VH-VL binders against C2 domain-containing protein 3 (C2CD3). Designs and how they scored, part 30

Target 1, 169 residues: C2 domain-containing protein 3 (C2CD3), of Homo sapiens (Human) (q4ac94r1171to1339)
Amino acid sequence: SSGLLDVGLRYRRSPRTAEGVLAARTVSISVQIIRACGLQAAAKALAEREPALQFSATVGVNASVTTHLSFLPQGEQRRTHPVACSFCPEFSHHVEFTCNLVTQHCSGEACFLAELLEFAEVIFAVYHENTKSASDIISIESCKEYLLGVVKVPTKELLIKRSGITGWY
Below, E stands for the ipSAE of ESMFold2; O stands for the ipSAE of OpenDDE; V2 stands for 0.75 times the mean of E and O plus 0.25 times the DockQ between their complexes.

## First folded at step 22 (VH-VL; framework fv_ficlatuzumab)

Design ya1 (from y03 with light chain V33L S34A; at its last fold request DockQ between E and O 0.53; V2 from the best seeds 0.60)
Fold by ESMFold2, fold request of step 23:
Structure ya1 (fold): chain C 169 residues (1-169), chain A 122 residues (1-122), chain B 107 residues (1-107)
Amino acid sequence: as target 1 above (169 residues)
Amino acid sequence: QVQLVQPGAEVKKPGTSVKLSCKASGYTFTDYYMHWVRQAPGQGLEWIGQINPSGGWTKYNQKFQGRATLTVDKSTSTAYMELSSLRSEDTAVYYCARVPYGFRLFGAFDIWGQGTLLTVSS
Amino acid sequence: DIVMTQSPDSLAMSLGERVTLNCKASQSVRSYLAWYQQKPGQSPKLLIYGASYRATGVPDRFSGSGSATDFTLTISSVQAEDVADYHCQQYYNWPYTFGQGTKLEIK
């Protein structure tokens, strides 16, 4: 790994009401992406094969973080706003995933969400993108994402800890 | 040098099973999802399923109705797709393809194997 | 399942002409759309991801646009080497699905 990501995870059941019969069958997984550090090492390693990263690896990366739950499709991923020119960005980003209490097992049969959380993961991808320059109109179509690192946090502790999981990964 | 290598062909009878292999090289095997896609002769592409090589988690297209099983061997950087209860309609080229993590690229198949032609006939 | 519909089914163009291929989704896939080129007897190759971003090594004459349900792949000046089948694919939701393909030929 090259660097650390400070995150928090929390699992809460949705309230049930007459208007929220569907909501009574859902839960929320709250994810906090607080900050990262140590991104320069990752940027330097990548710059050895990506010349476009040479400047950013020296000065600072424009970091964003995506959040993906292993049991949800890619379209459900969330993204922080980028933090410009830093190797230790502060995101202070909060996102909630609303999940069905009864969901689909990998075999296609119904199961409780808790059964999936036993082996599931929350996956964070940290990536850099160049900022658009007013003088660099022609390169708009060449805006490429550069993956700096991936952090995977097992979700099994959510079954036990009501206050959630926090820390550096 | 990034490559996914698959055997060229397999022939099977209806009602039997097949296990197709996909050997990865030139990258860190556990840093990418692996997907399987098939293409019947003269037809379009059909997604079979995906596997996360690091944790072994899988997701399948419901059309395969529990007939497909995806596995990996991390020590050999090899992915496998087993298809049971074969029928003639399963005759197709079977591709493995990888998916990088990231944002806009996450879910697109950036590298494909050359495909294995599976023929199911009496 | 999200149905992906491509048009036209086939198309023959003169060298140097501008080609536009269409892909429609049965529901919004936001920008989770990829385009692949498949030459005869070969595996598909990624051209476009995220609706509009070119994959590494893809010539500048290829461009993608669109969002939600309506997407296009444009070849600004078609070359002989562009003879292939072109597939769109959504990766918004499971199962991931492909369009039926568009065959491009040179007349």
Scores: ipSAE 0.678, ipTM 0.847, lowest interface PAE 1.3, mean pLDDT 85
Fold by OpenDDE, look of step 22:
Structure ya1 (fold): chain C 169 residues (1-169), chain A 122 residues (1-122), chain B 107 residues (1-107)
Amino acid sequence: as target 1 above (169 residues)
Amino acid sequence: QVQLVQPGAEVKKPGTSVKLSCKASGYTFTDYYMHWVRQAPGQGLEWIGQINPSGGWTKYNQKFQGRATLTVDKSTSTAYMELSSLRSEDTAVYYCARVPYGFRLFGAFDIWGQGTLLTVSS
Amino acid sequence: DIVMTQSPDSLAMSLGERVTLNCKASQSVRSYLAWYQQKPGQSPKLLIYGASYRATGVPDRFSGSGSATDFTLTISSVQAEDVADYHCQQYYNWPYTFGQGTKLEIK
């Protein structure tokens, strides 16, 4: 009774360099958010607890998707533009995360990106934005949003797949 | 019933190490991050670090300079924090806290253990 | 590190009064801000996340507002059971940091 999210992940070399010998080289994690489907079931489930969503659960949700790499801070999270009034939104969204090939842990040990990717995941969250129920008109970031679902994609496959990771999740 | 269970207290001498435990129950252990936060007597809260129980990935507060080590035992749904080279300033209540996934939620601690009082004294 | 500063350090209010607690960040944390209630001898309890979202089971008298650097926790009508320390926390960037806390008492 849950929806699906069509996404793509790719590992790309980046010509960018960072300050410092070990962190001089960077790579890019490319994320594509293509489309979602089956969001009505999630919306209906939420509407049982939130009457303000009853209408949207019938006609369509205003969907946006956030992308977070687990080894980056929350502030690095990206968000798609909202797709209005749909249970099967097409986003065609592309975002790149710049990552250092070598990072230094707070413990003082150097850590390669490959090590991070082995244990990391890309976290996608699908949200409905109800503009009519926004609690604060002054700040868009303070507006109330409703979580429709979460998708977690392990990044370990990026270590072996040159073509990247694609599929429905 | 979701809960995190911690021992009540530990007493250690300066220069020694302690390993605190946090047993999770009532939920899928690997579906949530585990964080550690301490609170010195009469003071605010201080973040120590986090671990993803699924893969073991960790992030630490640099303040501890490698003194803290976070681990998990998935078979027992238990998280551990080892703190070495103990100092009197390490005297505090140490909490484990769960963090769920979510756009605005990831990073907020929705479930806390009862805390372990660590006393470091000569 | 992002420094979180709460104000006031302590306050005493009468039952039924409106309570306003402030939290300021040294730099923008966007909306990645949480509020916790900690009663004496207990562990913290999540009240608000994402600056303005109430956690499950939190009474509607609690509300959070603000963005970027300035945040507010409001209790519309303070009750006796609201006596506690209140903590704000940013999770925008590592390390996660907390304010020093505000102690709320009832007169």
Scores: ipSAE 0.799, ipTM 0.909, lowest interface PAE 0.5, mean pLDDT 91
ESMFold2, look of step 22: ipSAE 0.664; ipTM 0.837
ESMFold2 (binder alone), look of step 22: mean pLDDT 93; pTM 0.954
ESMFold2, fold request of step 23: ipSAE 0.653, 0.641; ipTM 0.834, 0.840
ESMFold2 (binder alone), fold request of step 23: mean pLDDT 93, 93, 93; pTM 0.952, 0.951, 0.955
OpenDDE, fold request of step 23: ipSAE 0.578, 0.412, 0.494; ipTM 0.862, 0.834, 0.850

Design ya2 (from y04 with light chain S30R; at its last read DockQ between E and O 0.52; V2 from the best seeds 0.62)
Fold by OpenDDE, look of step 22:
Structure ya2 (fold): chain C 169 residues (1-169), chain A 122 residues (1-122), chain B 107 residues (1-107)
Amino acid sequence: as target 1 above (169 residues)
Amino acid sequence: QVQLVQPGAEVKKPGTSVKLSCKASGYTFTDYYMHWVRQAPGQGLEWIGQINPSGGWTKYNQKFQGRATLTVDKSTSTAYMELSSLRSEDTAVYYCARVPYGYRLFGAFDIWGQGTLLTVSS
Amino acid sequence: DIVMTQSPDSLAMSLGERVTLNCKASQSVRSYLAWYQQKPGQSPKLLIYGASYRATGVPDRFSGSGSATDFTLTISSVQAEDVADYHCQQYYNWPYTFGQGTKLEIK
């Protein structure tokens, strides 16, 4: 009764300039969001609680996916373009997150990105956007995005796999 | 029912350490982040830090300068906050609060403990 | 750090009146803004997240609006049970920060 998300994660070196010598070195975490499937079950489940989703649960959802690296602030999240009226949307989305190789913890100790990746995760959230309701400025509820599902991918494998992490989640 | 249970009160002397507990129940402990927030008497809320119970990753408010340490015990679904070098200014109600995943939701505290009143006095 | 400033610090309203609480961020927090209700002697309760989304179980008289730096919590018709402190919080960037709170009383 749940959908799946096809994604890819890759670790790439990306030299950047920064104020500090250690902070000047960066890497890029490449994220690919390829497609989702099985979103109808999630939509139907939500429609039981949200009558406004009954139609979309039948014909198709307007799906978008957000990506968040757990060791980056919320503001660094990325979002795909919405794919309209589908329970199996293809996104073919690519995004890169620039990460410092060395960061300073609040404790004052330096922390390497590798240490962060060992305990970090990439968080994907699939949302339905009701475009018709979003145009209604009178009702705030009509402007709601509905969470269809969440996928969490541990980043620890990026430390070992040079080819990255790919698959259905 | 989802709930976070905290002890009612702790009394400590300046310079000592305290370890506060937060027991979670009614949900999968590792599926939510745990945050700690304090509130001094008559004051606003102050964020201390967060921990991912699944992997143990933490983020702290730099204001505490390493005095705070967040840990979890997955076997008991309990989160802990240790605060060292206690000062009178640390007197406050300390809350644990759950944060769910989500684009607009991740970072908002949907469930709170009842709070532990920490009194630091000589 | 992002500084959150609430206004007013306190207000007293009559039952049934429209209440407007404001929250201003020192820099843009986009829509990563939450509102909490804290009744006397209780823990905060989530009212609004993402600036304008009501949390589960929150009455429809509560609504949130705004983006970037200016946010508003509105109670369309204030009730006796709405007596509480209200807090705004940004979670756009670390550290998470709260406003100083607004105290709502009934006349």
Scores: ipSAE 0.794, ipTM 0.907, lowest interface PAE 0.5, mean pLDDT 91
Fold by ESMFold2, last read:
Structure ya2 (fold): chain C 169 residues (1-169), chain A 122 residues (1-122), chain B 107 residues (1-107)
Amino acid sequence: as target 1 above (169 residues)
Amino acid sequence: QVQLVQPGAEVKKPGTSVKLSCKASGYTFTDYYMHWVRQAPGQGLEWIGQINPSGGWTKYNQKFQGRATLTVDKSTSTAYMELSSLRSEDTAVYYCARVPYGYRLFGAFDIWGQGTLLTVSS
Amino acid sequence: DIVMTQSPDSLAMSLGERVTLNCKASQSVRSYLAWYQQKPGQSPKLLIYGASYRATGVPDRFSGSGSATDFTLTISSVQAEDVADYHCQQYYNWPYTFGQGTKLEIK
């Protein structure tokens, strides 16, 4: 309601993994984080209870986006570089998650990736980080993250659409 | 005010099941992950599992796989944990705790319930 | 599983002293490390997340440092209300795991 995020998702074969293996057993889930818009409303809403955000809510936020696959642990999340002082940042960021077609959870139980994608989500968190020169004088909280918004995109359409999923969310 | 409300205590016999509740208020229930953690008397904390309330996806600690079931009722903003085939060593305080989205904070438990003391005895 | 080892197991301090608690991970957790305070009879409370970031409402005397495998929680001047168990927790990979805890007492 307060802003939108322009993203793209697709399956990609990744014949060269980090191990350099050519295998039919792995694929890449490619995620593109293109841009966001309308972030001022979210920033102003946060500034109503966070005085440290008053300046950023008027001049622009330092936005970054994290990408999390719901079936992977938090340590597998990816982050864009920040875009300074904007309410309509252009990220133009690409990230790849290398996944096995037959996957295992931390408990060791095997399942097919397609089964996970049927109910999984890609989750994007858009957040702001202040700087010392733009906010608090000498506080660790001046480097604190402030969540601007969350976008969740179901992955089940990837099972059907070879070209992937794109658009504003 | 953000809070997670749990019943104070439950008493069960070995071999039975229990379903523990955690009622959330003061925030949008589906905007946070819900986790369950237990603490046996005089012992450390042990992660049981997590659920994403919006999509329903769950992940369990292997120790509890097949015995624990996490569910949510979005209409009442309530999370549930069911534990089956109870044993005396399941006697513990069971906490629900939420996890915010974000970056560095994502995975840390920012709000905890006060816990339910489950006692399993003959 | 990533094993989290805390030291010391317990510690008795005089008021105003500087306290350092240690937490070591069996493999890198990068900065996905939290510290919790648990007072007697209470649920845990988040103190530090991301290894070094203070949670809302946590007094300035608490600070965290470290990365990868070695982490510390520092209380710059311990106060009577700091009597508690302190737990570290990694949230890098499943299963999430906690250290065994450090009990802080006042002499």
Scores: ipSAE 0.703, ipTM 0.858, lowest interface PAE 1.2, mean pLDDT 85
ESMFold2, look of step 22: ipSAE 0.686; ipTM 0.841
ESMFold2 (binder alone), look of step 22: mean pLDDT 93; pTM 0.955
ESMFold2, fold request of step 23: ipSAE 0.644, 0.674, 0.698; ipTM 0.834, 0.847, 0.854
ESMFold2 (binder alone), fold request of step 23: mean pLDDT 93, 92, 93; pTM 0.952, 0.947, 0.953
OpenDDE, fold request of step 23: ipSAE 0.653, 0.436, 0.584; ipTM 0.878, 0.840, 0.868
ESMFold2, last read: ipSAE 0.674, 0.698; ipTM 0.850, 0.855
ESMFold2 (binder alone), last read: mean pLDDT 93, 93, 93; pTM 0.953, 0.955, 0.953
OpenDDE, last read: ipSAE 0.408, 0.598, 0.429; ipTM 0.830, 0.871, 0.837

